# Ledger of designs, part 23: VHH binders against Probable tetraacyldisaccharide 4'-kinase, mitochondrial (LPXK)

Target 1, 363 residues: Probable tetraacyldisaccharide 4'-kinase, mitochondrial (LPXK), of Arabidopsis thaliana (Mouse-ear cress) (q8lea0)
Amino acid sequence: IASSLYGVALQIRRSLYRYSLLQKHRLPVPVISVGNLSWGGNGKTPMVEYISQFLVDSGLTPLILTRGYAGGDEVKMLERHLRGGPVKIGVGANRAATAALFLDKYGCVDSSSLRSFFDLHERAQVWTISEKIGCIILDDGMQHWSLSRDLEIVMLNGLNPWGNGHLMPHGPLREPLLALERADVAVVHHVDLITKQSLRDIENMIQGFKKSIPIFYSKMVPKYLFDVKNARSHVALEALRCASVLCVSAIGSADAFVKSIEMTGAHYVDRLDFSDHHLFEAEDVETMSRRAKGLEHKSNCKPIIVVTEKDYDRDPEILKCLDSYTVLVLCSELQITPILETDVDSFNYTLMKALAAKFYVSS
Below, E stands for the ipSAE of ESMFold2; O stands for the ipSAE of OpenDDE; V2 stands for 0.75 times the mean of E and O plus 0.25 times the DockQ between their complexes.

## First folded at step 8 (VHH; framework vhh_7d4b_2)

Design v03 (from u01 with T57Y; at its last look DockQ between E and O 0.55; V2 from the best seeds 0.52)
Fold by OpenDDE, look of step 8:
Structure v03 (fold): chain B 363 residues (1-363), chain A 124 residues (1-124)
Amino acid sequence: as target 1 above (363 residues)
Amino acid sequence: QVQLVESGGGVVQPGRSLRLSCAASGFTFSDYAMGWYRQAPGKQRELVASISSGGDYINYADSVKGRFTISRDNSKNTMYLQMNSLKPEDTAVYYCARVQVYETSGKYEVFDYWGQGTQVTVSS
């Protein structure tokens, strides 16, 4: 059974690292790993973005390391969202090597300075951001064992946290649930889309594997739109107010997407759902056009077609074929959601504390 | 073992076209960005073009922009370089290279493996 083999392979690899048969590289700056247990929709990349911005705002320049796997969708989004900022994005299959190269090229904040940074941060004092790399964030780092990490964040899709309980290829799990034991922080994503009971169940499950692990909650929130013809454009969400909107998506959570559009105050909202990860073809464009035309007749106004970033990043060019309509891409960001005793501040504190621990000798 | 094998080189007249291919083996091709370099006699090796693992990010040298097209077929583990409107100054040995790492915003690229190269000669 392929899944069993995969599991065994994972275990072997882990064992090799655990017993120091394979060397883990320790980097001079803190390393945050953002991973997940299952494929897709877990909010890893949005979390990476969030953490990156948080670090920048705090005064540290982060380096994002990504494998660039699966067409580079994550890289596209990150690059787009972080464009013009100090965040560096490195793409390479060997993240350890990538890290080393970037650190050599751009330098890193020295340990003493990092200690000072964390001390000042603890005292809510201002730190001047350095061009040197102050932190490394591993995108999809859960399966990357070659680098020592100071913080392991596991993203869980609240809608389907465990899949069918099977490892790839028979299930969506990339890691066994036991992998939660390696997590320092768990984040339940799409918390706004699940019931309280479901959330409790997820929490219980997490805590069953690792007691007292901090659990945080997140959701995606619309931020702005951009025109498919100009990815650097910025269209306010208010542009959809009182508009007729055709929501087009090929994602697993189409309902959430549509709901987000409805919340913008759109007057008419229609939807065209494709299979998850469907790559739009010419025929699909025709379908979109036809549907938009229908909506136009119903609403007596020319509709705006809105797609998700994921859809756009798959094939930006195909969407430009909708020449007769305004096609906008909804850009969303991850938001830490306050639930129970947790909030964005506690999350940020947890991050900083974990990073700081690298530079302080445990008394 | 990582192997990169170039093909498609030859002698052509100015204004003509050539298509280079690079067959990759020994690694997961789809995980790596790839690129073409060229080295003319007595000159330093220079970047011609690079392409990300998924083909989403493409970089061209200014000297070949608009004339050359880099592409890849991950299902075939092959990268291509369509060279149109060839000029005598394009004469060089063209090398296929695996990109070890690249930066999305700074055009920083590091290559770790190279092919043996294929000769392209543009002469009247």
Scores: ipSAE 0.528, ipTM 0.785, lowest interface PAE 0.5, mean pLDDT 89
Fold by ESMFold2, look of step 8:
Structure v03 (fold): chain B 363 residues (1-363), chain A 124 residues (1-124)
Amino acid sequence: as target 1 above (363 residues)
Amino acid sequence: QVQLVESGGGVVQPGRSLRLSCAASGFTFSDYAMGWYRQAPGKQRELVASISSGGDYINYADSVKGRFTISRDNSKNTMYLQMNSLKPEDTAVYYCARVQVYETSGKYEVFDYWGQGTQVTVSS
């Protein structure tokens, strides 16, 4: 019946046949790929979230697709951030089959409606949120699959754009070249953390690979906190004003994290830094508790322990062992940073115009 | 090619425990979410628990929540179901299943391969 293996196989075949016959090797909705040149810190997942929320705010339901690989837990953060909204997040090893199954399940917005939605010259109606899927976003689009893409966005980490210093000084980086050659848009992330000359060098290198590629810029902006024991309960940054705070992190940029907390107006700020990528253990929790008690005595009030989202995601459960203290996670979001004529409006315009091209019919 | 082999079933008294295992082969186990289903005589097959490829997302049927624990060991290509506080209502054939597609909200899952099943009987 509904759970039988034969019934599941028939449903899969029907979905694949239907979409293959109707769309001739393309999906009926726009497909955005967000990829990166190096691992970590490049803003890929925050950009997927940004695009998803922009589309939702405009009245269109996106489907985010990611693979089901054991180490690919980036969807955990997306689910947490997008929970309660209309965004669909699908996981499957075969992205084409996953897309087909989701389009069958939820339906898709018809092509003429999508053309009107994305065409800035024909836009006539305020859109309302629909359960039908209007756009697909491929999280980690660097893999070469047979699924066609309408827009390729590549994220670069401004702090380490090329990932391998051996290759950069003496020649082109072959692995990053694959992503840049295919890119329709490049975004330099963490521009607030690099010099103007470093940014110019990055721009020149990108343009050396593809001369006419639009380049945009982004940074992370702290927005709220959540309690490790209740991730759905958002806490305003203002809760740290006049508080005693113990900053705990195991990241490469602990100074930037601590500075962010100091800027909230906290009265006492102490820090406990672990080496980058350190996995917290029971002994570390004891150290955190001991330092918090020391700060409590010094400040004569119970401190708040604050960690980064990266440290939380490594092991959410270990931090719950700090029974005596409030433990908050600092959450940030991606912001398109204005640099002369490149700003959020020009990015959104570029995005909409590129996707509208999927539906353009020559007159 | 894909094979899912369940083991660990048996006959136990109410209140006791069993641990089911599912040995997987013929595919890259670490790339797939997995699940346990059960089917009692004359009943439809129902989801018991599912677990994402990395172990980060776990879903339980309401009837087993708090009593059953799903886990996986990707280095051994094996999924487990620890069944505590067993009740007569848990009597069924338990199937290991591979998830082809899941939605993180839990509203949509599609399974593409199933094992032969292992019998669990809870009676006094």
Scores: ipSAE 0.489, ipTM 0.738, lowest interface PAE 1.2, mean pLDDT 80
ESMFold2 (binder alone), look of step 8: mean pLDDT 82; pTM 0.825

Design v04 (from u01 with S105Y; at its last look DockQ between E and O 0.71; V2 from the best seeds 0.00; counts 0 for: pae E 2.6 > 2)
Fold by ESMFold2, look of step 8:
Structure v04 (fold): chain B 363 residues (1-363), chain A 124 residues (1-124)
Amino acid sequence: as target 1 above (363 residues)
Amino acid sequence: QVQLVESGGGVVQPGRSLRLSCAASGFTFSDYAMGWYRQAPGKQRELVASISSGGDTINYADSVKGRFTISRDNSKNTMYLQMNSLKPEDTAVYYCARVQVYETYGKYEVFDYWGQGTQVTVSS
């Protein structure tokens, strides 16, 4: 019943913007929205990081806008990965207000400089630009209509792109599938974990809503682990080969996480799934310990407990209470995967061309 | 309409403790970072402590570090300030405030709504 009310509310809000009855703010710099149609597991935050790094490497300073939902894990992960660079991360429930305040504080790159930037970038030349904000990235921005967007990127979880087809709370779909017509780019995430048939089915569904939409593909690439007791530690993935592993997660796509661990060559893989965004409690730590003891008995070796960065960032301290077992945090990064004719350069080009369109002048 | 209502103020002797509460309504409390400010007679309003929407990022003014603890209970829409080892210098009106924006690794914070305040007086 609540899913139907949520869908009606979204239609009313969209209609109000269509008739110019709600505030719609246009910002002086390009705005990229990274969002999804369903909750969880779609690579949204890793894509925000990917785009921010690409923009920095290209000479633009991004401002990431996020609401900092319960637990704050996504903000903590972005901060950990982007600290020390020029990226600004602004947290606030009102994205337009957050943008305005940060642009006032740090300044923004003017239109003429941005026009020059995009012109020189198309010539594949190095650009040096001021530390002023040159682009805004809306984390989870598909559902926020108060800001005008220059590029709408929709992330889809390849393992479960449609859920049960219902809106929250009865299903994972955050907007009706017809909302794909608003997307400028679609990215199928976890493409390395699905069959070719599943990929074709996803592509057909996307194209059913928007025939001309570019479709790109991404995956998470495990890179290393660190010990929860020492966040500066660096543990090679090879430590999981032939090990018994207990995967513990409270994320939207636990299946993707577990499959990634299985691909390391672990001998036994067990899992303990909590609801998405669950904050671990002392009772949960006891449950992890009991499950690990059970796995130890079955495998005749001491298991390694592995969690995601997202779960670690929610409460870095609680996991240290597992004194009897090694607890490692899996660190992965998003990679654009050239499965078909598309590749990293094509995605990056599409991104930059879409942003440059603000400055294109017809003769 | 956004409302922030402070409670728990009073008159106490130096070295004792008080716990302030801020009851929030008219908005989704769990979406917002919150803070405590204070204003002593004849002085400017100053930040005391702030806490992120999930409770994971906390900042304190140097003058209160180690003595004050900020916390929140999103299920009760309430923020708290535990004030231990109170000093006469802590005498002020304490305000609950909603954070409009903050920067994750900077000290940039902006507040958009304020409570009416609760008086804390530390005297013999």
Scores: ipSAE 0.353, ipTM 0.703, lowest interface PAE 2.6, mean pLDDT 81
Fold by OpenDDE, look of step 8:
Structure v04 (fold): chain B 363 residues (1-363), chain A 124 residues (1-124)
Amino acid sequence: as target 1 above (363 residues)
Amino acid sequence: QVQLVESGGGVVQPGRSLRLSCAASGFTFSDYAMGWYRQAPGKQRELVASISSGGDTINYADSVKGRFTISRDNSKNTMYLQMNSLKPEDTAVYYCARVQVYETYGKYEVFDYWGQGTQVTVSS
């Protein structure tokens, strides 16, 4: 019943926007929405990061808009990963208002310049990046209807793309599957963790809702580590080679995390799994220490404790209580995975094409 | 309608503690960062503390750091300010404020709604 009500509410809201009963704000720069159909693990924020970096590399300064309510961790991660770069991050429930403020503050690339940019980009010519905002990325944008968008990207968790098929609160779905019809691009995340058959099933499902929608694939790839005592540190993954590692996590995909650590060449890998989103307490720290000590005895080497960024961002201070051990945070990035006729280049092309479309009259 | 209602103010002696509360209504409280401001007579309104929507990012004015603690309970739509070791210079009207938007690294940009304020007086 609650799920039904939620669904109805969504439908009503959508209808209000669809029929222009509520005004959608159009922004002077292209808007990319990155959303998901279900809660958690969908790669939404990593995708936002990827797109941001891609735009920067292409010569456009992006503004990331995020709600911030359930995204505290995500914001922290984005800030950490994008630190020192030109990317702006605006946090606020009212994305339109946030956008307006940032556009006023930093300015925006004018339409003519944007057209020139896209023309040059198509010709593989160099564009000098402006400090002005050239593109806006909506983090978790699917549920935010107040802004017009030029590209709607839907992230799907390959491990659980549809959940139980029910909307919140009885299911993990935030949007009905029909919402795929609004998507311009679908991305199946964690593609490395699913079977070929599963992938095909997902593709078929997506295409059933929207024929000919471009489907891309992504996975998380470990990039580096940093010390919990110094979030600005950079530790190469090779540091885990031949090391004893205790993997500590409170995430839904602990197996993937452990696997990633194993792939670094760690000599001994142990794991301590907590419930998803569990906040570490003092008792947990003791448990970690005990487990680490056990591993030390087994391996005859002092183990490194490795946690995920999500775990770290929840409470970085509690992890510092493990003062007798080196505690590292694994930082990962989203990678577009080549499958079939798709790859990172085709994905990037799709992005650019969609952004460019705003400035060109479809002949 | 957005409403912010402060409570918990009063008159205390130096060194004492007060706990302010801000009850929020009329909006999804958990979606917004919040903050406390104060204005002393003849002085400009100044930021005391701010807290992100999830409570994971907290900022304090230097003058209150170590003495004041900002917190929130999203289930109760309430923000708190625990004020310890109060000083006469802490005397002010304290205002609860909703953060409309903030930028990275805890730089809060705009406050869009304010409460009516609660008087805090620290005097011997």
Scores: ipSAE 0.385, ipTM 0.719, lowest interface PAE 0.7, mean pLDDT 89
ESMFold2 (binder alone), look of step 8: mean pLDDT 83; pTM 0.831

Design v05 (from u01 with K107E; at its last look DockQ between E and O 0.72; V2 from the best seeds 0.00; counts 0 for: unsure alone 64.5 < 65)
Fold by ESMFold2, look of step 8:
Structure v05 (fold): chain B 363 residues (1-363), chain A 124 residues (1-124)
Amino acid sequence: as target 1 above (363 residues)
Amino acid sequence: QVQLVESGGGVVQPGRSLRLSCAASGFTFSDYAMGWYRQAPGKQRELVASISSGGDTINYADSVKGRFTISRDNSKNTMYLQMNSLKPEDTAVYYCARVQVYETSGEYEVFDYWGQGTQVTVSS
């Protein structure tokens, strides 16, 4: 009964926005929202990074807004990956207030310059407009109704697209599926780790709910590893070939991580899964050591412990306490996977077209 | 109403330790980064340490690095500052503050609520 009442309250809230009874904040720059329908492993943060780099390459300086929930581990990863570039990353619980403060601090590209930029870009002419903020990216933006968005991207975890969780107090997965109605683009992540039938089932479900939504596809591509004791080190993926590996993670898609390690050609792969966002403690480090020692006995070779970047960023120092074993961090990046007419170029075009539309309404 | 209440201040000899607490109420504590500031007589408030909402990103002023430890317990809505190896230069009123927004580069940070402060005096 409580679930039913909560669902009605959410529908009333959405109706009030639909009827323009609760005014959303409009910002002077384009706003991209990247959110998710399911729990963890959706590729959300890698997509934010991808879009930010694409915008920089196109001549716009993005501002990424994130809440940094669960200790800001996603914030650390973004900061490390985007360090040295023009991207600004703002953290705050109130996204509208954070946006306003950053635009005041750093300035924003004026509307006429943005209109000219998008006009030139659509004619395949690219140039850098300004170091001022030219676009805002909302990391995990599905729950932020206070800001007007020019593009809503929803990420789905291909391995677990609907999640095991329910939006409380709802019992069915009603709220995530209703979010598809407002999404402009859907992206099925981990498409390389699911069967063709599973992908068709996901596509049919999405299209059954919203026929017109463009669907794109993505995967994570392992690139290299680094040693926890030297974050600037570069270890080739070949170091895992024929090795015994203990995968340790506290992420929402541990299965995807383990599968990626298995695909490197490791001889023996064991796993130690913690709950999503778990902070490692001394007891956990002892457990990792014990499990690695057990694996060493079974495999007759000293195992390599591999963690995700997200887990490393949560507490880099505690992982350095594993002096008896090599501990490596797997670094991957998001890649748009071509399927039929959907590829990187069509995805990037869809982004630019949606952002440009903000400035093409008649005066 | 947002409330931040500091406690644990006092008078101590150089080289000794104090632990400050900040009890938070009137907001969802786990949603906000927090910080400790201090103000010596005749000076502006300066940042001592800050901690992200989940506790995983921590910053210290150079003057306290290695001597002070900031922490938080989100289940108790409380932030702490463990101050070891105290020096006379650490004498100040210490304030608990709520972070409204910060930039990950460290170039920009805004606080929206402050506590009443607790006096820390380091003297022989």
Scores: ipSAE 0.484, ipTM 0.745, lowest interface PAE 1.4, mean pLDDT 81
Fold by OpenDDE, look of step 8:
Structure v05 (fold): chain B 363 residues (1-363), chain A 124 residues (1-124)
Amino acid sequence: as target 1 above (363 residues)
Amino acid sequence: QVQLVESGGGVVQPGRSLRLSCAASGFTFSDYAMGWYRQAPGKQRELVASISSGGDTINYADSVKGRFTISRDNSKNTMYLQMNSLKPEDTAVYYCARVQVYETSGEYEVFDYWGQGTQVTVSS
């Protein structure tokens, strides 16, 4: 009943916007929405990061808009990863208001310049980046209807794309599957962790709702580590080579995390799994220490404790209590994975094309 | 309607502590960052502390850093300000405020709603 009510509420809200009963705000710059159908690690925030970096590399300064709810860790991650760069990150429940404020503060690239940008980009010419906002990225934008968007990207967790098929609270779905009809691009995340058959099934499902929707694929790839005592540090993955590693995590996909560590060439890999979203306590630190000691005896070397960024961002301080051990945080990035006729270039092209369309249709 | 109601103010001697509370209603509390302002007589309103929606990002004014602690309980729709080692210069009306938007760098915060305020007086 609760799920049904939630669904109805969503539908009503959508209908109100669809029929222009509620005003959608149009922004002077392109708007990309990155959303998901279900709760979970479906790569939404990593995708936002990816797109942000891509835009920066292309010569546009993006503004990331995030609600900040239940995603404090995500915001922290974004801020950490994008620190020192031109990317702006605005946090606020009202994305439209947030956008307006940031646009006022930093300015925006004018339409003519944006048009020129896209023309040049198409010709592979260099564009000088401006501090002015050139694009807005909505983090978790699917449920935010108040802003008009030029591109809707839906992230799907390949491991559990549909959940139990039910909306919250009875299921993990935040949107009905029909919401795929609103998507311009679908991205199957964690594609490296699923079977070919599973992937095909997912594709078929997506295409069943929207036959012409471009489907891309992504995975998380370890990039570097940093020391919990210094979040600005950069430790190469090679540091784990031939090392004994204790993988500590409180995430839903611990296996993937452990696998990533194994792939670094670690000699001994042990793991300590906590429940998803578990907040580490003092007792847990003791457990970690005990487990690390055990591994030390087995491997005859002092192990490195490795945690995920999510774990770190939940409580950075508790991890510092492991003062007898080196504690590193694994930082990963989203990578567009080439499958079939799709790759990172085609994905980027799709993005740019969609963004460019905003300026050519109105002329 | 958005409502913010402050409580916990009073008269205390220097060095003492007070705990302010802000009860929020009329909006999804957990979606918004919150903050405390204060205004002393004849002075401008100034930011005391702010806290992100999830409590992960906290900012303090330099004048209160180390003495004041901002926190929130989203399950209770309440924000708190623990004020320790109070000084006469802390005397002010303290206002609870809802943050409309903040930048992750912490340099940019915009507030859109305020409570009626609670008086804090620190005097010998």
Scores: ipSAE 0.149, ipTM 0.574, lowest interface PAE 1.2, mean pLDDT 87
ESMFold2 (binder alone), look of step 8: mean pLDDT 79; pTM 0.798

